VHH binders against Probable tetraacyldisaccharide 4'-kinase, mitochondrial (LPXK). Designs and how they scored, part 39

Target 1, 363 residues: Probable tetraacyldisaccharide 4'-kinase, mitochondrial (LPXK), of Arabidopsis thaliana (Mouse-ear cress) (q8lea0)
Amino acid sequence: IASSLYGVALQIRRSLYRYSLLQKHRLPVPVISVGNLSWGGNGKTPMVEYISQFLVDSGLTPLILTRGYAGGDEVKMLERHLRGGPVKIGVGANRAATAALFLDKYGCVDSSSLRSFFDLHERAQVWTISEKIGCIILDDGMQHWSLSRDLEIVMLNGLNPWGNGHLMPHGPLREPLLALERADVAVVHHVDLITKQSLRDIENMIQGFKKSIPIFYSKMVPKYLFDVKNARSHVALEALRCASVLCVSAIGSADAFVKSIEMTGAHYVDRLDFSDHHLFEAEDVETMSRRAKGLEHKSNCKPIIVVTEKDYDRDPEILKCLDSYTVLVLCSELQITPILETDVDSFNYTLMKALAAKFYVSS
Key: E = the ipSAE of ESMFold2; O = the ipSAE of OpenDDE; V2 = 0.75 times the mean of E and O plus 0.25 times the DockQ between their complexes.

## First folded at step 19 (VHH; framework vhh_7d4b_2)

Design k06 (from a05 with N59Y; at its last look DockQ between E and O 0.56; V2 from the best seeds 0.55)
Fold by ESMFold2, look of step 19:
Structure k06 (fold): chain B 363 residues (1-363), chain A 124 residues (1-124)
Amino acid sequence: as target 1 above (363 residues)
Amino acid sequence: QVQLVESGGGVVQPGRSLRLSCAASGFTFSDYAMGWYRQAPGKQRELVALISSGGDWIYYADSVKGRFTISRDNSKNTMYLQMNSLKPEDTAVYYCARVQVWETSGKYRVFDYWGQGTQVTVSS
């Protein structure tokens, strides 16, 4: 037992040493941070997925690091979307220790290969992708972290960019807004759901904190639905056209979800909103049934119940108990919206150029 | 400073049930996934079950599926293992363990703290 205890002590000491070293030095691969200024859904998780898929398509294997806070719905959604691909998703409370352990497990792409990848003259497709980690993406990176970051992306919810309160230039909300000065890129999410004036107001506020910050724009695009009783099903969005729909959600941006359903051409739309991250219980299913019956009487047709991916991923089984109604899960993806001098190509170029600077400046 | 204390072990007859508890202290329990390991004499430790910090990701070893249930109560900083239909081959020391990192694919897990273990003996 003495030698096994000594071996465990050595392994723990090596882990602590690597953690301390990583805290003092930058990681050997680029690190992208994606965060927000307010609580609730701001497109952060869809952006993490977008960036990870872009890197895979470019020939680099990303490692996504997330804390997996209570509920774990964002991790479940990411895993379901990225399953079958090369992206690695690591969960751990300590981001630096998680990074160190994954880099030790899988290795990292050597500096020469990373320089070739980022060289503007050598952006060819890669036919074979390595299991070695080429980039780390920090999900929810605005918190103080022990890891150095090479690119900081800040997501703002265009429908409610400043959280649940009024802007208070002298209060605690002002402190989070000053974090924009540290951001390399700002992205205004849900731009398709706000007025031009609202967008200008958001842009002016961002530029008040950092005049030179590049601002990009994004939206969620509904793609299809699936039946909760058959997750392999693929239901066209047209199934909602002229239908009565009960929107059920427990997310931070329920208004964005409901507006997405209204835009499908549904005839009658009602909503049942729960607190963000609420875990559905049997009582909630009964409430859904009662609201659906009410909508049925109002609309003279049997409604379809639609939930978000996050709500499905929290507990896929409980929604199957709704035998009397069709329950569909709306699947959407983030798209960069072209506005004047911004588009998907300029966003991707900005991302790659900022990451490439890590190796040309540091070497 | 991190402490994991198992309880609920004992000697039982085949087909009976036991409920193990793991009391955690010295860290923010709700931030960490947790697991149960067991080690029979002369055998390697085997992962029996794992539960995510929020309780929504659960893994069971094939040898215990349908018989064992892992759960947690973050308000009490406690993890549980309900062991039903116990068999003689379940005889082992059961350890509570904290997960340092896990990969969603299931290909990689690292545990950083272990309890002292509690003996479970199934014999008639």
Scores: ipSAE 0.675, ipTM 0.863, lowest interface PAE 0.6, mean pLDDT 81
Fold by OpenDDE, look of step 19:
Structure k06 (fold): chain B 363 residues (1-363), chain A 124 residues (1-124)
Amino acid sequence: as target 1 above (363 residues)
Amino acid sequence: QVQLVESGGGVVQPGRSLRLSCAASGFTFSDYAMGWYRQAPGKQRELVALISSGGDWIYYADSVKGRFTISRDNSKNTMYLQMNSLKPEDTAVYYCARVQVWETSGKYRVFDYWGQGTQVTVSS
């Protein structure tokens, strides 16, 4: 019943916008929305990071807009990864208002310049990056209807793309599957962890809702580690080679995390799973210590405790209480995975083409 | 309508502690970052501390680091400021404010609603 009510509420809201009963704000720069259909490790934040870096590399300064309510952890991760660069991260409940304020504060690239940018980019010519905002990325933007968007990207968790098929709270879906009709691009995340048959099923489902939608594929790739005692440290993945590792996590995709650790060449891998979004307490630290001690006896070597960035960002201090062990944080990045005729280049092209369309249609 | 009501201010001797509270109403408290400002006589209003909507991100002014602790209880729509080791320099009117927008990389912040303020006086 609650799920039905939620669905009805969503439909009503959509209808209000569709019929222009509620105003959508248009911004002077391209707007990319990155969203998902369900809760979980869908790869939204990693995708936002990827797109941000891509835009920077292309010569546009992006503004990331995030609500910031559900995951200070995600914001912290983004901030940490993008620190020192030109990317701006704005946090505010009203994304339209947030955008307006940031545009006023930092300025925006004018339409003429943006046209020139896209023309030059098409010709593979160099563009000098401006400090002015050239593009806006909406984190978790699918549920935010107050802003017009030029590109709607939907992330799908390949491990559980549809959940139980029910909307919240009965299921993990935040949007009905029909919402795929609003998407311009679909990205199947964790594609390396699913079977070919499963992938085909997902593709078929997507195409059933929107036959012409481009489908791309992504995965998480471990990049490096850092010590919880020094977030600026850089530890190579090879440090885990031949090591005993205790994987500790409170995330929805713990299996993927553990798999990534196994792939580093660790000799012994154990795991301690907590509920998604669980905040570690003193008792949990004791549990971790006991588990690590057990692993030490089993492997005859002192284990390394590895946590995810999300876990770290929730409470960095609690992890420092594990004084007897080395505690590392695994940092991973999203990679577009080549499948069929798609790859990172085609994905990037699709992005740029969609963004450019804003300026050529209006001309 | 949005309302922010501060409480807990008073007169204390140096080295003592006070705890300020800000009761919020008229909006979804858990959706907004909140902050404490203070204004001393003849000085500009300055940010004391900021806390994100979920409490995961916290900022302190250098002048209060290690002495003040900002926290919030979203179930009670209340934000707190524990002030320890108070100094005469902490004497000011303290304001609760709703953060409309803040930037993670830098000091850009926009506040859209303010409380009436509560007086904190630290004197021997």
Scores: ipSAE 0.411, ipTM 0.743, lowest interface PAE 0.8, mean pLDDT 89
ESMFold2 (binder alone), look of step 19: mean pLDDT 81; pTM 0.832

## First folded at step 20 (VHH; framework vhh_7d4b_2)

Design ctl (from a05 with W57S V101S W102S Y108S; at its last look DockQ between E and O 0.01; V2 from the best seeds 0.00; counts 0 for: pae E 25.2 > 2, placed apart)
Fold by OpenDDE, look of step 20:
Structure ctl (fold): chain B 363 residues (1-363), chain A 124 residues (1-124)
Amino acid sequence: as target 1 above (363 residues)
Amino acid sequence: QVQLVESGGGVVQPGRSLRLSCAASGFTFSDYAMGWYRQAPGKQRELVALISSGGDSINYADSVKGRFTISRDNSKNTMYLQMNSLKPEDTAVYYCARVQSSETSGKSRVFDYWGQGTQVTVSS
């Protein structure tokens, strides 16, 4: 019944927007929405980061809009990853208002220039990046109907794309599967962790709702580490090669994290898994130290303690209490994975093409 | 290889009961404390119940005290969660977890293995 009520509420809200009973705000620049059908682990924020970098590389300054109340950790991650770059990050529940504020502050690329940009891009010409906002990216934008969007990307968790098929609270779905009809692009995330058969099933399901939708694939890839004592440091993954590593995490998928560490070539890998979103306490630090000491005896070398970015962002200071050990934070990024005829180039092309097409239609 | 497999989940009406099972393999079950956790959509994973290796020490989350009963059968390498008087708020994926130590006391919740989870849905 509760799920039904949620569904009804969603439907009502959608209907209100569909029938123009509620006004959708059009922004002067292209808007990309990155959303998901289910709660958690779908790679939305990593995708937002990816797209933002892609746009920067292409010569457009993006504004990321995030709601902030449920994604504090995500915002911190984005801010850290994008620090010093041209990408703007706006936090607020009212994305339209936030967008307006940033557009007022930084300005926006005019429509003529945007057209020129797309034309030049097609000609493989370099566009000089402007400080003015050229594109807006909505993080978790699928449920946000107040803004008109030019491109809708839906992230699907390959490990659990549909949950139990029920909307919240009966299941993890935030949107009905029918919402795929609104998507311009579908991305199956964690493709490296699923079977070929599972992938095919997911594809078939997606195509069942929207036959012509482009489907791409992505995974998380470790990129570098940083020292908890210096968040601006960059430690190469090779530092873990032949090292003893204690993996410490309070996340939902500790196995994936540990596997990532193993893949670095670490000689000894141990693990401490805490409950998801567990806030580390002094007692936990002692446990970590004890475990590390045990590993030291086994491996005859001082182990490196590795935590996830999510763990770090919850309480950076508590991790510094491990003063007898090197504590590193694993930073990962989303990678478009080539499968069949798709790859990063085709993904980028699809994004740009779709964006250009939608922009011209809306202009 | 250590494996934890949950079963017994499903859809039930409020006030009804479910019994979850966790089948353990790949380790000496009787040497480890075990626990049940749950994660509702959009919420953090939370402890439901813990049980010591011998079953002598049990802890419950306040939200489930008096309604849920954790137990284990070491001869069968199985842990159970009897859930009575279920509420919509109990809707979640329930996970079986192995505690790294035999201790159920303290704030430290260190686990080394988790099951895949079983869905419990309470709805009218």
Scores: ipSAE 0.000, ipTM 0.216, lowest interface PAE 15.7, mean pLDDT 85
Fold by ESMFold2, look of step 20:
Formats: C-alpha cells, structure tokens, sequence
Structure ctl (fold): chain B 363 residues (1-363), chain A 124 residues (1-124)
C-alpha cells in the first residue's frame, strides 16, 4: 500500500515541478509566435500552417499551441488540414502547461541535434523526419507572455490593417501599434487586393514604430475544392471554369473570397453574404436554394454553390441539406508574394536564421 | 523501391469479421502515416481509415466507425484493419496506401504509393 502511494506522490511532484519550470523560463526548442495586429482576415492561421509545413519539409516536427475557443472553426480547419501528418496540435488557454504535456509525451529534439540541424541548414537544407518535437509555434502568441519566444511574427490585414482605421497614438489601436516594436518580422497579407499607395502607407506606418523590421507580403492562393457530401473528395479549380457560381460566405473577408472565385474563370459569379461568424440555419439554406434557382433561370446553367472552409467547419452538416445543388468548399493556401528583394526564399531564410540564433548566443 | 502488399481478404457472411494486413517494404515505415482505401464495384475509391506514423492519431470514415479498427506494428512494418460486423455494403477491394508526409499536412491527404488491393466480399 505504502509503495503504491509513494509512486503516485512522486509522479505528482514531477508533474508540478516540470509545469513550474516551463512557466518560468524557456522551452528547450525554438519558439515562433504568430500574432495579429488587427482583427480578422490577417492571415494568422494560414501563416501558422505555412510555417508548420515549412518546418516539416525541413525535417522538424512542430507543435502548434492554440487557445480553445467555443465554436472554434479555425481550430477545426487547422486539425482537418494537418491530420495525417507529423504536426502536433495542442489546444489550451495555458500555453506553458500544454507545451509541458506535449513535450513530456513526445519528447523534444536535443539541443545538440538542433544546433547541428541549423548549422547544416544555413549551408544547405537537410531533410529528416523525427517524431520528437523540434519547434513550437504559438498561434496568436503576441498576447501570451508566459513563454519566451525566439521569433515574433505579426500579421497585418492589408485590406484593414488597423481595424478601426485610427492611426493616432491615443486611439483604440495605440497599444496594438506599439506591439510592432516587439515584432521581429511583419507580414502584410492580401497584398494582391490593395493599391501600391495603400501598401506604402502601411509600410511607412510599420517603419515608424520599428525602422529595422523586415516586411514580407502574402496572399491567399486557391488550390482545390471538396464536395460537402464527401469531404475526402478533391475537385480541381478547373471545374469552376465557365460555370455559374453562387458564392456563400459568413466571413470578414467576403470580397477577397468572391474575387478568388472570379479569378478561376467562372462565367457568372453571384454572391450571398452573411455577417461574419453567422451560423447557417434552415432558412439560410432555403435562401441559398432560392438564390441558386434564380441564378439557374437567368444563366440557363445549373449553378455550383461555393463556400469557405470556415463556413464549412462551423457546421459541416447543414450544407448537405442543399440536395439539388453541388456545394463545394474552396481550399486556399498562403503564399509569400515576391516584392523587390523579398520572396519565399528570403522569408524562409529569415525564419531559419532567427531560430539558429538561439544556439549562438552565449549567456 | 516502395512496396505495399495487402492480404487477409476473402468471402464472409454478414456480421462476421476479417482482418486485413499491409506489409510494407522499401522505406522507413515508422516515418509515414498510412491509410486504407476501398473501391466498391462501380464506385470511386473512398477513404476508410488513417493512422499516424506513431499510431497516436486515428480517423475513420463515418460508415465504419465503431466496427473497424486500424492499427500498426512498426517493429513488423505492418498495418492492420480489423473489420467487425461486416455488412454487404463493405464489399470492395481494399487498398493500403502511404501518406506523402512532406506534402500532406492536412491538405488533400496525398497518397503517393498504394498496393494492388485485396478483395473483401460480404454476401449470403
């Protein structure tokens, strides 16, 4: 009896000690934070996915740490995208506690191996697969100060970089704009949808807070679709060419979504916009059906209904009720857009160089 | 050279069980996620089950949840599909497949190699 109770007490003590140490200082692997300055459409989740794939391609297994939100459609989307690969996803409000649990379960790549990896990577990329965790990505990590970070990336929505548009220091964005001083890299998202002057205005504002900060640029690129009736399906974008399409969305970036569909070469594109985060109900499905029937009559072609991944992940089952129409989900990926001396290679190099610095700084 | 060899198929009565095996060679089995697909007569291939490289993440098609169990033994380079409570609609050729892990991080679940398949027939 006494030996079994002693064993339980020892395990509890170890867990408490590890938890306390992780909350206090640094994690044993590089930590990338991806945060946002403004609300919505800033590319944060797509960037987390991009970085996780880049790390996997480079031979490191990432752990993504994210908060669990009620109705968490973004977590559902991320899990759907990353299922079947080596990426680990930890959901929890306490980032340090979640990190400790996953590092204990899967192990972490030792410091010597990480140093060798980054030394070789600086000369040439060397790919290897390890189940042990080699890097941690904090999704929305600018607001979580319990963990030490090796790289802080801030995402800005090029269509609405400041949220309320107030640029003065004493507006509601004063504290978030000052957060740019802490950022190591800034990324302007949706650069394909803004004017060159708008982009320069954004760059000048960022550089006003931190002159030396590298600025990169990104956009969303449509890749494929899947049928809501069979989420395992893979439909090429070419299926939308010369088609009549009804775009349905409840997102903050509906204009970007519709433009993406127009760029596929669709013959006719109509739209039905709901408020951001709207949860589709039976009357909405009826409205979609009526709008599609009207479009069918006008175009003399049976339309395809296209929705976003976020709308699908909110309630995959409700969209299956549109029995008379094909309903497809548009899947897009973040792409680093070349502008002057910045491109995918320079962005990836900047990431790796920043992470490598963790192992050259003496203290 | 990557090779995937399925075995364990056959003809069984409804309600009975079968166990499929997939022997892997020509690659480091423990580094890859794996899956089972099936193709019923006159239908497209459909995903049945997925298992991560370490066996800690598993997903099933809705039509087989609670009846089928995917597993793997990395020491034997073998993946298994235990098929219980078989129904006539489970009749298909079953394929094992390797996930292209460097490219498949949740995006379209690309499979780069698959076997010749093993026939499962549930009848009478």
Amino acid sequence: as target 1 above (363 residues)
Amino acid sequence: QVQLVESGGGVVQPGRSLRLSCAASGFTFSDYAMGWYRQAPGKQRELVALISSGGDSINYADSVKGRFTISRDNSKNTMYLQMNSLKPEDTAVYYCARVQSSETSGKSRVFDYWGQGTQVTVSS
Scores: ipSAE 0.000, ipTM 0.087, lowest interface PAE 25.2, mean pLDDT 77
ESMFold2 (binder alone), look of step 20: mean pLDDT 81; pTM 0.821

Design m01 (from k04 with V99I; at its last look DockQ between E and O 0.74; V2 from the best seeds 0.52)
Fold by OpenDDE, look of step 20:
Structure m01 (fold): chain B 363 residues (1-363), chain A 124 residues (1-124)
Amino acid sequence: as target 1 above (363 residues)
Amino acid sequence: QVQLVESGGGVVQPGRSLRLSCAASGFTFSDYAMGWYRQAPGKQRELVALISSGGDWINYADSVKGRFTISRDNSKNTMYLQMNSLKPEDTAVYYCARIKVWETSGKYRVFDYWGQGTQVTVSS
C-alpha cells in the first residue's frame, strides 16, 4: 500500500509538471541531472564527481546541487574530494532556489560565452576557466522536477539494477523503470563485478525502454588513502605494498573492497566484515584491535587497518579510537570503462554533444 | 506556516549544563539543515552550531567546541543543543534557525527562518 501511494504521488507530481500546472525553472546555464532508479551503490555521487572534474578540466566551473539528506555521507565525500578546487557544492531542499542564490553570488557564464565554449571545445581549442558558474549538476536529480534539464544521466547498479521490481518501501526502486525513457544517457556501474550475461540482460532491458539511448559503463577504482587522524592527508596506494592489512568494512560489497586491497600488493590481507551500514561501536573497535593483533602475530609485522570512505564518513571519531594502529581510508573514484565501442572519450563526447545540443535549442 | 520554537533556557551556575530544544513545524524538517545562534546584550548575533539535514555534517563555533553538542531527531522534528560546562560568556538569547542554503566548502549560509529565542543566563 505504501509503495502504491509513493508511486501515485510520483505520477501525480510528474503529471502536474507535464501539464504545466507546475512551472519548471530554466536556468541560464546548462543543467546536468545524475540520477538512479534505486537506492544505494549506483555510483551516482562518484559520477557527479567525475562530471565535475571533467567540466573543470574542460574550462567550466560546475555547481553541484544536492538536497543533503539521503546523501549526507556522499556530500562529505564530494566535499573532501573536491576540496581546494573551483567546484561549488550547494545544499538545499529547493534546488531551484539554491541555484538562484549561488548564481547570484558567483555569477554565471553568459549564453554567448557558453556557445563559444562549445564551439571551441568541438574544435579542441583551449578555454580559460572562469570563476563564474558554467554548468549545474543535479545530484539525485531524477526526482526533482522543478528544474529543467539539458542532460539526464541514469546510473544503474550492475549488481542489482532493478531490485525486486517494486517501488519504495517494498522495493529499492525510487522510480519506475519507465523513467528510463527520460534518460539521455545510461551508465551501468560496477561493470567489473558482473557477468557478461548479466550485462547483456541489463542492456536489453534498457534498450527495451529506449532503443537509441547511449549506454556506457563504469567501475570504482582505488585512488589513494588518507589517515583517519588527518582527513587532508594523502597516502599513496603503494604504502600498502608488502604490508599486512586488515580490511574493515560495513558495506554491501566487501569482497570488492578486499580485492582492491589485495591488488595493491599487500603481503597479508585479512578482513572483518560488518553488516551493511553498521555503525561501529566500542565493542567493534575492540574486535578490530583483536583481529589486528592476531594478524600481527601471523605476519610478524604491525598491520595497517583500512576502511572505506563510507565507513569513515559515518563516524570518523570512532575509528580514531584504534590508536595502536595506523588506520587508513581507501578513496576510490569512478572510471569509465571501455566496453564494446565505448570508452571515456566517447562518454565525454556524448556528454558535451548532448549538453551543447540541448543548450542551443533552449537558447 | 514555518514555526521554530525554542525551549530549555534558564538560569544556571557556571559549570552546569542545559539542554535546549527547537521544535519545528510547517515544513519538512528532514530536508533542511538547522542551526543555533546566540545574541548577548550589546553584541551581535553569532553562530553557535550548525547541523545538516541528516545530522552528518556538524560545525561549531570555536568558543563552544568541546562543550556544546548539536543534534537532531527528524522523527520528532526537533533540534537540540546540549550545553555543558557553561560559562558566564555563554549568557545570551539562543535562537533556532532554519538553513535554506549552505555551501560545503565555505561559510556561505542562508538562514530564512528564526525562532523567538530562549534566554540562557550563566551566573554565580
Scores: ipSAE 0.380, ipTM 0.714, lowest interface PAE 0.8, mean pLDDT 88
Fold by ESMFold2, look of step 20:
Structure m01 (fold): chain B 363 residues (1-363), chain A 124 residues (1-124)
Amino acid sequence: as target 1 above (363 residues)
Amino acid sequence: QVQLVESGGGVVQPGRSLRLSCAASGFTFSDYAMGWYRQAPGKQRELVALISSGGDWINYADSVKGRFTISRDNSKNTMYLQMNSLKPEDTAVYYCARIKVWETSGKYRVFDYWGQGTQVTVSS
């Protein structure tokens, strides 16, 4: 019954916004929202990183806004990947207030410069105003109603797009599926791990709520590893070829992780799965050691222990206690997957066109 | 109406431990990152430790790493600083502070409230 009460409260909140009872703040730079319809976001943070890097490469400095809740391993990963570059990551209870404070601190790109930037983008003219903020990205922004957005991107987990169909707190769904009508772009994530029929079913459901919404597709692609004792190290995936590997994870997509390791050409692959978001303890390290010794016996070579970035970022220090074994962290990136007429270029073009519309003046 | 009250300070011998508490009231404690700062006689106020609203993002000053532990209990609206292996150079007034906004790089923070401070004296 808690899910039904949450659904009613959400409908009342939407009605208040629709009737202009709650004023939305409009910011002087484009605002992109990345979210999904269920708690525990799948692909949201990798997409935030993708968009931020695309904007940087295009000459704009993005500001990413997040709350940094429990399980801030995703924010730690984002900071590690983006550190040293121009991207700003701001944390605060109120995203509108946080945005205003960061715009005051770092300045924002003026509207005429933004218009010029968008007008020139399709002809590969790029310049950088590296210290001024040119775009804001809301991580998990579908649930923040007080800040106006210029583009709403909805991530859907291809492996479990709908959950049990009930809203929080029991199911993974945070708002009714009718909220897809607000989305400007939909992205089906993990398309490499689902059947064509499952993908078709997801597409039909999305189109049922918003006809003609652009649908794009994404997956996670392993890129490299690093040693837990040296986070600056860069180990090629080929290091796992013909190796014995113990996969250790506490994530919601452990099967995808293990499959990624199997595809490297490892000789033996074993796994030790913990519940999603589990924090490793000393006894877990002992269990990892015991499983690694067992695998060593079966494979007649010393195994490599591989963990995910999320597991590393939760507690980087505890994994260093595995003194007898090499422990590597698998780093993956979101990739826009070409399907039919869609590809990375069409996604980026759609993104830039939607943002440019903020400044379009028809005549 | 926002109030931050430090306690647990005192005089202690080198090598001993103290535990500081910061009791918060007048706001939703779980929404805010918090920090401990200290000011020694004749010196500028310096960051000791920072903890995120959820408790899972923690930074320490290099001078206290491995000796001090920051924590929080959102159900009790309280932040703590466990100070082990105290040295005479740790002698200072220790303040708790509320962080309204922070940047993950550490280049930008906005504080909106400070406590009254509690004296910690480490003497031979």
Scores: ipSAE 0.499, ipTM 0.772, lowest interface PAE 1.6, mean pLDDT 81
ESMFold2 (binder alone), look of step 20: mean pLDDT 81; pTM 0.817

